VH-VL binders against ENHANCER OF AG-4 protein 2 (HUA2). Designs and how they scored, part 26

Target 1, 142 residues: ENHANCER OF AG-4 protein 2 (HUA2), of Arabidopsis thaliana (Mouse-ear cress) (q9xer9r771to912)
Amino acid sequence: EAAISRDAFEGMLETLSRTRESIGRATRLAIDCAKYGLASEVVELLIRKLESESHFHRKVDLFFLVDSITQHSHSQKGIAGASYVPTVQAALPRLLGAAAPPGTGASDNRRKCLKVLKLWLERKVFPESLLRRYIDDIRASG
Key: E = the ipSAE of ESMFold2; O = the ipSAE of OpenDDE; V2 = 0.75 times the mean of E and O plus 0.25 times the DockQ between their complexes.

## First folded at step 22 (VH-VL; framework fv_nepuvibart)

Design C3 (from B4 with light chain D93E; at its last fold request DockQ between E and O 0.91; V2 from the best seeds 0.88)
Fold by OpenDDE, fold request of step 24:
Structure C3 (fold): chain C 142 residues (1-142), chain A 125 residues (1-125), chain B 107 residues (1-107)
Amino acid sequence: as target 1 above (142 residues)
Amino acid sequence: QVQLVESGGGLVKPGGSLRLSCAASGFTFSDYYMHWIRQAPGKGLEWVSYISSSGSYIYYADSVKGRFTISRDNAKSSLYLQMNSLRAEDTAVYYCARETLTREYNPWAGYFDYWGQGTLVTVSS
Amino acid sequence: DIQMTQSPSSLSASVGDRVTITCQASQDIENYLNWYQQKPGKAPKLLIYDASNLKTGVPSRFSGSGSGTDFTFTISGLQPEDIATYYCQQYDERPLTFGGGTKVEIK
C-alpha cells in the first residue's frame, strides 16, 4: 500500500544516519514509494526535512540520501528513474538551498553539495549546463 | 578470501589492440566498483578507469579516453579492459583493483582494498 | 587535475628509525588521501585511508596525519619487511591521482 510505503520512508528519515546501511535502507524505501507514484511527495518530504533541520551534519545526511536516490534511480532506468530523476532536477534549487544554506556555519555543507554536483556531472546524471550553473552558484555563495 | 587475477597481457605493436581480463572471486563482485590502475616499468601508479557495480557509470583518464573501454560481466565475476590504438606509453603492468565499501556513506569514496597481481602489457615496434 | 607532490623520492634509514614521508596536494582535498605500500614485484597494499585511519591488520607502527593540502606518512620503528615504495593517493576528484612514490630502503 502507498500509505504504508510513505510512512515507512518518513519513519526511516527520523533515524537516518550517514551509514551505507541506513542510506541504503532509506533509498530502497524511496524506490518502493516511486512504484506507487509517490516520487514527488518523497522529494517534497525531503525538502521539508532539510528546511526544518537545525543540525548542519544532518542536512548533509539528507542530501546524501538525495544523492543515493538520484544515482540509483538514474542507473536503474525504471519507474524510479522516470520519476525521481526529473523530480529531483526540478527541485534542485530548493534542495541545494536547504542543504547548503548561506553563512559560514554551512561551509562544509556547501563543500559536500559541490562534490555531489561534480559527481553528477561526471556521471551525466543531469544536463551539463544545468549542473554547471549550480556548481557556479554554490561556489559563489561560499 | 578475496582474489583478483588479471590476464591478457603481452607484447603488441603500436596501433594494435589487446583485451585484458580480471577474474574476481571470494566476494560478491556485483556489489563493488572496479578500477584499472597501471604502472609503467620503474614508474609510479596511474589511475586508468572505473566502472560502477552495475556498469552504469564509467569514467576514464584523459590519457586513454577514446581508446580504452572498461566493461564487466557480473555473471562471470569478470572485469575487462579493451585497449585499442595502443601506444608505447601504454606499456605498463595493469592492475585491477576493488574499491572498498565504506561503512559510512561516501558517494565518491575511492580507495582500493584489494588488487590483482597485475598483467604486463608491452607496446613496442 | 589534482597534483600530488610526494617527498622524498627515496630514502635510506636504519632498522628502528622513524621514517617520514610527505604529500602535498595542489588544492584542498580535505582528508580524502590514502597511503599504499608496494613491495618489489608485488601489487600495492592499502595501509592508511582518509589521511589517518589505519587499515585493519596493518601494524601500528604505520600512521598518517594531515588535512587540506599537507599530509604526512610515518613509520615508527622501521623494520626490514618495510622495504617498499610508498604512494599517496587522493580521491577528492577524478581523475584519481597518486604521488610520485617514495622508495624506502634499509641501510
Scores: ipSAE 0.905, ipTM 0.950, lowest interface PAE 0.4, mean pLDDT 96
Fold by ESMFold2, fold request of step 24:
Structure C3 (fold): chain C 142 residues (1-142), chain A 125 residues (1-125), chain B 107 residues (1-107)
Amino acid sequence: as target 1 above (142 residues)
Amino acid sequence: QVQLVESGGGLVKPGGSLRLSCAASGFTFSDYYMHWIRQAPGKGLEWVSYISSSGSYIYYADSVKGRFTISRDNAKSSLYLQMNSLRAEDTAVYYCARETLTREYNPWAGYFDYWGQGTLVTVSS
Amino acid sequence: DIQMTQSPSSLSASVGDRVTITCQASQDIENYLNWYQQKPGKAPKLLIYDASNLKTGVPSRFSGSGSGTDFTFTISGLQPEDIATYYCQQYDERPLTFGGGTKVEIK
């Protein structure tokens, strides 16, 4: 069941789009993966997909999936909340570094990631001091 | 058809309380963020509060924080606003509004595609 | 909080006229701005989202433009049914805020 859930999630990442439906389906699969103790593997896969992605708009799609997983896990509590929230928190340097790189071509990426970070701040998803530091770092890199 | 019907408005003295209700029909209520927005007679629109689809996330305008409580009952497709310590400046038509589900993923969206008819709250002696 | 300064507060125009309404945001809000129409005694109705996108079913005489801090709403040929108050609304950050409104009348 674990291998099936992991494979289904990997398959969804290959066809991920910025639609509510596509991100919703991938989010549901990620939540299922947490039931089998796979949250770290899912987050590592997302990091690797972000780091290897050459198109800036697809980096945003992947980071929006990170947001969807994070907020659904945080709001639902339980196994998903206990695993995804701390796992994503630990991975934020790599996730943001890949999703919101410096440079002229990624200005929209930085704006989108800032919007997500501000939403996490409002909803107290992660510690305030941590989020404000990442917000400041992204603003300084533009 | 999407319908939102507010009720519970009326005349109340300063310092009093009222509870507003919004009955939703024609859509899957539990999928949507819901908002309260108010409009003083002859004046513009003021955003009051939102509640997320599960009820896990809530936010208030500073003008009502600590006095108003938004809540929802997804089993009854109903949204509520408990208003305490009412002041004259709370006099308004109160609308419940549904936040649009956009085709594109937008977790910070703030569009209101359906509004109720409003219910009038008057705070005076 | 982001303040939305809308002007004019009211205007009067003839059928067929071009009507222009402006909104100024107190900070850069990118294109996170909507326009609503409110007819007398009714709830507001969304016309334009994200500064320039016409909602499905809204007549093509309505348009919006701008980004950053300066936004414009235009009715290219005013019709009698367009008598209403129009509001801009930002969603860049909470609390969500509206402009003061522009009452449009036919002269």
Scores: ipSAE 0.824, ipTM 0.903, lowest interface PAE 0.6, mean pLDDT 93
ESMFold2, look of step 22: ipSAE 0.819; ipTM 0.903
ESMFold2 (binder alone), look of step 22: mean pLDDT 92; pTM 0.925
OpenDDE, look of step 22: ipSAE 0.831; ipTM 0.928
ESMFold2, look of step 23: ipSAE 0.810; ipTM 0.889
ESMFold2 (binder alone), look of step 23: mean pLDDT 91; pTM 0.922
OpenDDE, look of step 23: ipSAE 0.850; ipTM 0.935
ESMFold2, fold request of step 24: ipSAE 0.802, 0.817; ipTM 0.896, 0.905
ESMFold2 (binder alone), fold request of step 24: mean pLDDT 91, 91, 91; pTM 0.911, 0.916, 0.911
OpenDDE, fold request of step 24: ipSAE 0.842, 0.858; ipTM 0.933, 0.939

## First folded at step 23 (VH-VL; framework fv_nepuvibart)

Design D1 (from B4 with heavy chain T100V; at its last fold request DockQ between E and O 0.69; V2 from the best seeds 0.82)
Fold by ESMFold2, look of step 23:
Structure D1 (fold): chain C 142 residues (1-142), chain A 125 residues (1-125), chain B 107 residues (1-107)
Amino acid sequence: as target 1 above (142 residues)
Amino acid sequence: QVQLVESGGGLVKPGGSLRLSCAASGFTFSDYYMHWIRQAPGKGLEWVSYISSSGSYIYYADSVKGRFTISRDNAKSSLYLQMNSLRAEDTAVYYCAREVLTREYNPWAGYFDYWGQGTLVTVSS
Amino acid sequence: DIQMTQSPSSLSASVGDRVTITCQASQDIENYLNWYQQKPGKAPKLLIYDASNLKTGVPSRFSGSGSGTDFTFTISGLQPEDIATYYCQQYDDRPLTFGGGTKVEIK
């Protein structure tokens, strides 16, 4: 059921790490949540986790999970693709603002987020003009 | 135990076509991104193309874009390169290569832990 | 495209010598650089990934260092089986690009 999937995903975010295994498990739970119509709730939870996270390296882990969810949904299509791709697109200003803030402490965050944006551009995950704008904005905040 | 075996190389005239195959064994082929990399006789290495594990994402070097088509058949554990409008500068040994699966999440990882022995393509009048 | 400039193009050294090869990138590539060995008539073999990490099973006489634009590859005590051409390769951006190679020979 929906509540079980939602709670499992939230619990997994607390122990999320930057390993392919950890991000993969969380991604599969997020895909399951989309089947219950919960994609918006999942993305809002990710935004709030990113905004409350005090450690810059953990912000990267969370943004890599956003990438994993986005690329799985885009490549597999179906219900997950129809819900996550537009939902993440609409949330990009908040997601990037939290994950790749300006300032000397977050330079690695900005580099990692740029790498993801360039990958999305290569793979045509989102409109080219939108992605090039975000890339330019992050570079300007150097 | 991991093996990659290329085939389909040969002599072809300029403007001709050739199809290369790469047979994979000893690993779960459908989990891995696959690449073609070539080496002209006596020269260095040049990256040609990749295809993602499901085949959803494909990318080409500018030198071959529009002329070469990469594809895969996961049920047969096979990678292909269809080469059309061949030119003398396409003469090379063509390698198939497996992109590593890193423990740390790295969606732009691009290094090759296993290579085939290559197949020679010669484009000559 | 990121250009990789590798030097020297060739070298000769004696068994037991320390050998150093350099690679320079046309832009900052962080540590997204690998080193390959290609023995005569064979396919390339990955030795070093992410500038300094030795692949499992590779002898400890091989090492790599550097970040940004300047990278070095070192063989601390050259052995006869190390006769090969060595290539650096970046994966910071597409297309993936290789250095021109360094052919290592025994005197």
Scores: ipSAE 0.850, ipTM 0.915, lowest interface PAE 0.6, mean pLDDT 93
Fold by OpenDDE, fold request of step 24:
Formats: C-alpha cells, sequence, structure tokens
Structure D1 (fold): chain C 142 residues (1-142), chain A 125 residues (1-125), chain B 107 residues (1-107)
C-alpha cells in the first residue's frame, strides 16, 4: 500500500499543473503517503523534481504544491502535521534554492516563493525568525 | 440561494465595544474563507480581516490589529467581529463577504462573490 | 502595502456612451485584480475577477483588461442602471487593498 501511494504521488507530479484541482489532488496523495511514514521521501522527491526541472514555471507549480502540503498539514495537524511541517522546515534551503535559483530568469520564481514565505509568516506555519531570514535572503538575491 | 446578513451595528462611545454577527445561509459555510470589509460614510472600501474555513488562520489590517477579533461558528453558519477600544475612525458600514478561490493556485487568490447588506457602526461621543 | 490608484474619481456621461476607468497598482500584481460595482445604499457587487473574467450573470457591456500595473474597466454603452461607484481591488498581497473608487453618473 505504501508503494502504491508513493507511485501514485510520483505519477501525479508528472501531470501537475497550477490549478487548485491538480495541486489539491497531489496534496491528498501526499497526505496519504504520510500515513505510511513516507513524508521525508515525498519531500526529497519534490526537491529532486525541482532540481531537475528546466522550466521555471513548473518549478513554481512544484513549490506551490509544497505550500499546499505544508499548509494542509499545519492546519489539520495529526500524522501529516507531525511529519511534513518539520520535514519541510528542515528542507527549506534546498527547496527555495531549487525553486528560485539565482539569475534574472528566475525573478518571477523568487516573487512567487517570497509570496509563499510571507503567507507562512502570516499564518505562523514556521518560526518567525526563520521565515524572516529566508524572506530577507530571497529579497537580497533578487 | 446564498445569503449573508450582518447585524449588531449601532451607536457606541469611543473606547466602547461592539460585537457584529454575520448569518450565512444557502451554502456550506464551513467550506469558505470569510472576510470583513468596512466603508466609512462617503468613503471607499477598506479590508478589515479574514478567517479561514476552519478558523485556523486569521489576519487583520494594521488599523484594527489588537482591537478587533474575528471568529466563526461553523455549526451556526455565523461569522463574528468583536470590536474593542473603538475609535471615531472605526465608524463605518461593516460588510461580511464570502471569498471564492480562483482556478489557479495562488496564496491569496480569490474574489468576493457575495456580500451582506452591511451593518452601520457609529462611534461618537 | 499595495496602493491602487483609480482615475477618474468621478465622471458623468450620457446613456450609450463608452465609459473607461483606470486602475494603477504601485507594483506588479499580475492579473490579481477584481472590479466591483456599488450602487447607492447597497453592498458592493462583483463584476469582474482576475482582471478580465466576467462574473456569471453580469451584462456583457462590462469588461476588464490589463495586467501588471495598469488595468482598465470599460462600460460599452452606459445604461441608467449603471449609476454607481466602481472599485478595483488587488489580492496579490496582504493587506487586500481597494482603489479609491470612481463615481459614475448620467448626464
Amino acid sequence: as target 1 above (142 residues)
Amino acid sequence: QVQLVESGGGLVKPGGSLRLSCAASGFTFSDYYMHWIRQAPGKGLEWVSYISSSGSYIYYADSVKGRFTISRDNAKSSLYLQMNSLRAEDTAVYYCAREVLTREYNPWAGYFDYWGQGTLVTVSS
Amino acid sequence: DIQMTQSPSSLSASVGDRVTITCQASQDIENYLNWYQQKPGKAPKLLIYDASNLKTGVPSRFSGSGSGTDFTFTISGLQPEDIATYYCQQYDDRPLTFGGGTKVEIK
């Protein structure tokens, strides 16, 4: 069952779009994966996808999925909250580095990532000091 | 049909308190983010606060932060705004509004598709 | 905060006229802009969302265009029932902010 959930999630990433429906479906699959203890693996998969993605707009889509998973987990608590929130927090440098790489070509990516970080700050998803640091960093790289 | 009905407005003295209510019907209230938006007499619209579907997330305009408290009771399909330490500049018609998220994913993407008729709050000595 | 500047603040036109209202954002807000109509003594009503999408049930004489910082709201063929104040509103960042409004009257 764990393998099935994992494969389903990975498959969903291949057809991921920026629609709430698409991201919502992928989010639900991610939540299912967490039930089988796969939260770390899911986040690692997302990082790898971000790092290997050549299209900037798709990087944004993937990072929005990270946002969706994080917020859903944070608001609902439970197994998903206990696993994804700390996992995403620990992986933020890699996630942001991959989603918003340096360079003029990724200016929109930086803007979108900044938007998500500000939302997380607003909703107290992660410690304020940590989020403010990342916000400052991404602004400085722009 | 979707309906939002505000109540609780009235005349209060500066420093006073007032609690507004918004009764929702015609839709699954617990599925929607709700907002308060106000309009001073003869002036424009000013966003005040929002609360998420479950109530987990709330946010306030700086002008009301620390004085106003937004809350909701999904069992009663009701939205509330507790207003403390009221000031003259808080005088306004207060609207509750339902937020609908757009098709594309965005942290703050949405529009207000339904508004209540508003309730007038007058703060005067 | 994102400032939304509407122009003009008021206008008077004849029935059947083309009316144009502009809204300028202090920064790039992409297409995250809505337009509302507020008739005297009534609550605002959504007309256009995401800069150019007409809400279901809204007459086709209403339209919106623009992206980034400059947006336009148009009434093609002003009708008597269109007397109202119109507001733009951005949702690209918190806090949500509205334009100052444009009061539309009939000559």
Scores: ipSAE 0.876, ipTM 0.939, lowest interface PAE 0.5, mean pLDDT 96
ESMFold2 (binder alone), look of step 23: mean pLDDT 92; pTM 0.927
OpenDDE, look of step 23: ipSAE 0.820; ipTM 0.927
ESMFold2, fold request of step 24: ipSAE 0.837, 0.834, 0.823; ipTM 0.908, 0.907, 0.895
ESMFold2 (binder alone), fold request of step 24: mean pLDDT 92, 91, 91; pTM 0.924, 0.925, 0.924
OpenDDE, fold request of step 24: ipSAE 0.845, 0.851; ipTM 0.932, 0.933

Design D2 (from B4 with heavy chain R103K; at its last look DockQ between E and O 0.86; V2 from the best seeds 0.85)
Fold by OpenDDE, look of step 23:
Structure D2 (fold): chain C 142 residues (1-142), chain A 125 residues (1-125), chain B 107 residues (1-107)
Amino acid sequence: as target 1 above (142 residues)
Amino acid sequence: QVQLVESGGGLVKPGGSLRLSCAASGFTFSDYYMHWIRQAPGKGLEWVSYISSSGSYIYYADSVKGRFTISRDNAKSSLYLQMNSLRAEDTAVYYCARETLTKEYNPWAGYFDYWGQGTLVTVSS
Amino acid sequence: DIQMTQSPSSLSASVGDRVTITCQASQDIENYLNWYQQKPGKAPKLLIYDASNLKTGVPSRFSGSGSGTDFTFTISGLQPEDIATYYCQQYDDRPLTFGGGTKVEIK
């Protein structure tokens, strides 16, 4: 069952688009994975996908999925909240580094990531001091 | 068809309380962020508050923070605004508005595609 | 807060005229700006979203342009039914803020 959920999620990443429907489906699968204790693996998978992704727009899509998973988990609490929120927090440097790499080509990525971080700040998803640090870092990189 | 109908407005004395309701129909209410926006007589529009689809995320304008409480009952497709410690400057037509649900994932979508007719709140001694 | 400065506060023009309204943001809001039309005694109606996108069903004489801090709303060929107050609104950050409005009348 865990393997099935994991594979389903990974499969969804291959066809991920920036539609609300696609992001929503992937989010639901991620939440299901958390039920089997796969939250860390899911986040690691997302990081690997981000790091290996060559298209900037797809990096944004993946990061938006991270946003969706994070906000959903944070709002719903439960197993998903207890697992994804701290996992994403711990992995945030890698997630941001991969989603918004340095360079002029990734300016839009930085902008989108910055917007997400600001939303997380607004909604108190992560500690303010932590988010403000990353916000400052991204701004400095732009 | 999408419909939003506000109610609960009326005359209240300063320091008083009032509870507004917004009845939604014609769409899946629980999928949408909802907002309250008000307009003082002869004045412009002022955003008041929003509540996320599930109610987990809420934000207020500073002018009402600590006095107003936004809430929703998705089972009843209803949005509420509890207004306490009302002031004269709270006098306004209060609109409930639906935030657009874009086809693309957009965590920043903040425009309102449907509005209620509004309900008038008058705070006066 | 992001301040939206809208100009002019009011204008009167003739039927068929080109009407231009401007909105200036106190900071860069990219294209996160919308325009609403509010007719007397009615709720606002969305006309333009994301600075330049015409809402479905809205007449093509309405348009929006701009990005960053300076935005323009245009009515190409003012019609009698366009008598209303128009508002810009940013959603780059909370709180969401509106311009002061522009009352459009016909001579």
Scores: ipSAE 0.833, ipTM 0.929, lowest interface PAE 0.5, mean pLDDT 95
Fold by ESMFold2, look of step 23:
Structure D2 (fold): chain C 142 residues (1-142), chain A 125 residues (1-125), chain B 107 residues (1-107)
Amino acid sequence: as target 1 above (142 residues)
Amino acid sequence: QVQLVESGGGLVKPGGSLRLSCAASGFTFSDYYMHWIRQAPGKGLEWVSYISSSGSYIYYADSVKGRFTISRDNAKSSLYLQMNSLRAEDTAVYYCARETLTKEYNPWAGYFDYWGQGTLVTVSS
Amino acid sequence: DIQMTQSPSSLSASVGDRVTITCQASQDIENYLNWYQQKPGKAPKLLIYDASNLKTGVPSRFSGSGSGTDFTFTISGLQPEDIATYYCQQYDDRPLTFGGGTKVEIK
């Protein structure tokens, strides 16, 4: 059951688009994976997919999925909240490094990731001092 | 057909309190972020507060923070604004507004596809 | 807070005229800008989102353009039912802020 849920989520990442419906569908699968104790595997899949993605637009799609999973889990609480929130927090250096790299070609990526970080700060998803450090880091790289 | 109906406005003295209500119909209220936006007589629009679909996230304009409390009851499809320590500058028509659910994922989207007709709050001595 | 400077504050034009309203943001807001119409005695109505996208059902005589700090709203052929106050609104950063409004009248 666990392997089926993980395989379904991994397959969904291959066809992910920046629509509310597509990201919502992938988010629901990720929440199901947490019920089987697979939150760390899901986050590792997201990191690896982000790091291997060559298209900047696709990196934003994947990071928006990270946002959707994170805010849904934080808002809902429960097993998903207890696992995804701390797991994503620990993975932020790799997630942001891949989604919002330095360089002229990724300026839109950095702007969009900054918008998400500011939203997380407004909503107290992660500690304020941590979020302000990442915001400063991304601003300095651009 | 989407409908938003505000109520609870009236005349109140400075320092007083009022509670505004917004009754929603024609859509799944629990799916939508809701906002309060106000307009002083003859003046422009000022954003006041939002509350997320589940009520987990709330944010206030600095001008009302600490005095106003936004809340919702999804079972009754209703949005509320408790206004305390009212001042003359709070005099306005208060609108209930629904935040659009966009086709493209945009977690910071901030535009309002449906508004109520408003309820007038007058604060004067 | 992001200040939105809207110009002019009022204008009068004839039926059929092209009307242009401008909005300037105090910082780069990309295309995170909307336009609303408020007819006398009514609530605001969303016309244009993300600077240039017409909401479904809005007549094609309405248009918007711009990015960054400078934005324009245009009515290509003014109609009597377009008497209203028009507002720009940014959503690049919190708090959400509106322009001061432009009252459009028929002369």
Scores: ipSAE 0.847, ipTM 0.913, lowest interface PAE 0.6, mean pLDDT 93
ESMFold2 (binder alone), look of step 23: mean pLDDT 92; pTM 0.927

Design D3 (from B4 with heavy chain L101F; at its last look DockQ between E and O 0.84; V2 from the best seeds 0.82)
Fold by OpenDDE, look of step 23:
Structure D3 (fold): chain C 142 residues (1-142), chain A 125 residues (1-125), chain B 107 residues (1-107)
Amino acid sequence: as target 1 above (142 residues)
Amino acid sequence: QVQLVESGGGLVKPGGSLRLSCAASGFTFSDYYMHWIRQAPGKGLEWVSYISSSGSYIYYADSVKGRFTISRDNAKSSLYLQMNSLRAEDTAVYYCARETFTREYNPWAGYFDYWGQGTLVTVSS
Amino acid sequence: DIQMTQSPSSLSASVGDRVTITCQASQDIENYLNWYQQKPGKAPKLLIYDASNLKTGVPSRFSGSGSGTDFTFTISGLQPEDIATYYCQQYDDRPLTFGGGTKVEIK
């Protein structure tokens, strides 16, 4: 069952788009994976996808999925909340590094990531000091 | 058809309290962020507060923070605004508004595609 | 807070005229700017979202442009039914803020 959920999630990433429907479906699958203790694996998978993705707009899509998973987990709590929130927090440097890499081509990526971070700050998803540091870093790289 | 109907407005003395309600219909209420926006007589629009779909995320304008409380009952498709310690400057028509639910994922979307007719709150001695 | 400076506060024009309203943000808000129409005694109505997107069902004579700090709302061919107050609104950051409004009247 865990393997099925994991594979389903990975499959969804291949067809991920920036629609609410697509992001929502992938988010639900991620939440299901958390039930089987796969939260760390899911986040690692997302990082790998981000790092291997050559298209900047797809990196944004993937990061938006991270946002969706994170906010859903944070708001609903439970197993997903207990798993994804700390996992994403710990992986945030890698996630941001991959989603918003340096360079002129990633300007929009940095902007979108910055907006997400600011939203997380507003909603107290992660510690303020941590988020402000990453916000400053992204601003400095732009 | 989407419909939002505010109620609960009226005359209240300074320092008093009032609870506004917004009854939603014609859509899945629990899927949408909801907002309160007010408009003083003859003045412009002022955003007051928002509440997320599940109620987990809430934000207030500084002008009402600590005095107003936004809440929702998704089972009743209702939005509320508890207003305490009312001031003369709180006199306004209060609108409930639905945040746009677009096809594309936008985590910080903040525009309003449907509004109620508004309910008038008058704070006067 | 992000201040939205809207200009002019009021204007009077003839039927068929081109009407232009401007909104200036106190900081770069990209294209996170919306325009609303409020007719007398009615609730606001969304006309333009994301600076330049016409909401479905809104007449094509309405348009929006701009990005960053300077935005423009245009009515190409003012009609009698366009008598209203128009507001810009940013959603780049909380609190959400509106422009002061522009009252549009017919001569």
Scores: ipSAE 0.844, ipTM 0.925, lowest interface PAE 0.5, mean pLDDT 95
Fold by ESMFold2, look of step 23:
Structure D3 (fold): chain C 142 residues (1-142), chain A 125 residues (1-125), chain B 107 residues (1-107)
Amino acid sequence: as target 1 above (142 residues)
Amino acid sequence: QVQLVESGGGLVKPGGSLRLSCAASGFTFSDYYMHWIRQAPGKGLEWVSYISSSGSYIYYADSVKGRFTISRDNAKSSLYLQMNSLRAEDTAVYYCARETFTREYNPWAGYFDYWGQGTLVTVSS
Amino acid sequence: DIQMTQSPSSLSASVGDRVTITCQASQDIENYLNWYQQKPGKAPKLLIYDASNLKTGVPSRFSGSGSGTDFTFTISGLQPEDIATYYCQQYDDRPLTFGGGTKVEIK
């Protein structure tokens, strides 16, 4: 019942908040979706939600969920690690472009996304050269 | 009762090694990030290292990187610090500390709500 | 590394006095700052997190304020049991760093 799991995850995104409990519940469901080969669909849903979201604070909530899924998958390895880590890596340009846009209204978004990227660098979640390039790009965008 | 008890400190010559232990009780040890923080006699606090709840993520202060190794055994509720190539500058009381949670998701949080009483490491010729 | 500068390094005050300690960060750390109390011969205890939030069970005479680079810790009515060294600590960036401490004594 892959379609049920995908729909449940999408529903969780509608009520997502920046609490450990909310992000934790959505993360656990995303990890379970990987069992059904749905990691690419989950990441695409996250990209679409980020791109359509008009509120800057909500973009941070969604990007923190991306962080939670990525770090749990990376730390646990297995099916989730094999699927989410490379899938998120490939999606980073779209994820960051939506979560941390240029402009005066999104300064907090850029700061928070930079802190997540620095954490991923510290934890070797993605290749160092890739992460340093994205960090530099966000700093340059102001 | 949350309790953290360090052991393994002592007197050692420069270049020597020591292994510190921290025994945890009164909480689910495997849920928490753990840290080592040290304090030279009569001086302030210096952060040393952390290890994530599963042990997958580890980070060191530059002053100890390459010489110290943090590890944990969740089945024994124990945290360890292997200290090699010890220097006089490493003389300190070493505390283990539990990183606490807040309600808001913050992946870079760094609050220490419970500390052990510390174990003294003296590096002297 | 983010440098944390505390002042004063020590102070002496009477029971009931208002005590103020300041902490300055070398860069903007938003509100990612904590305050700890360390009584003589004991381990530090967390009092205040995120600049202004009291940890559960901490007496209301303790308070914190500030953001960015300048932070203040206040004891509104000093008690004999408050003899300790107080430390600020930032967690905005790694490595985590502490201020040099402020030793508080009773006259």
Scores: ipSAE 0.778, ipTM 0.882, lowest interface PAE 0.7, mean pLDDT 92
ESMFold2 (binder alone), look of step 23: mean pLDDT 91; pTM 0.926

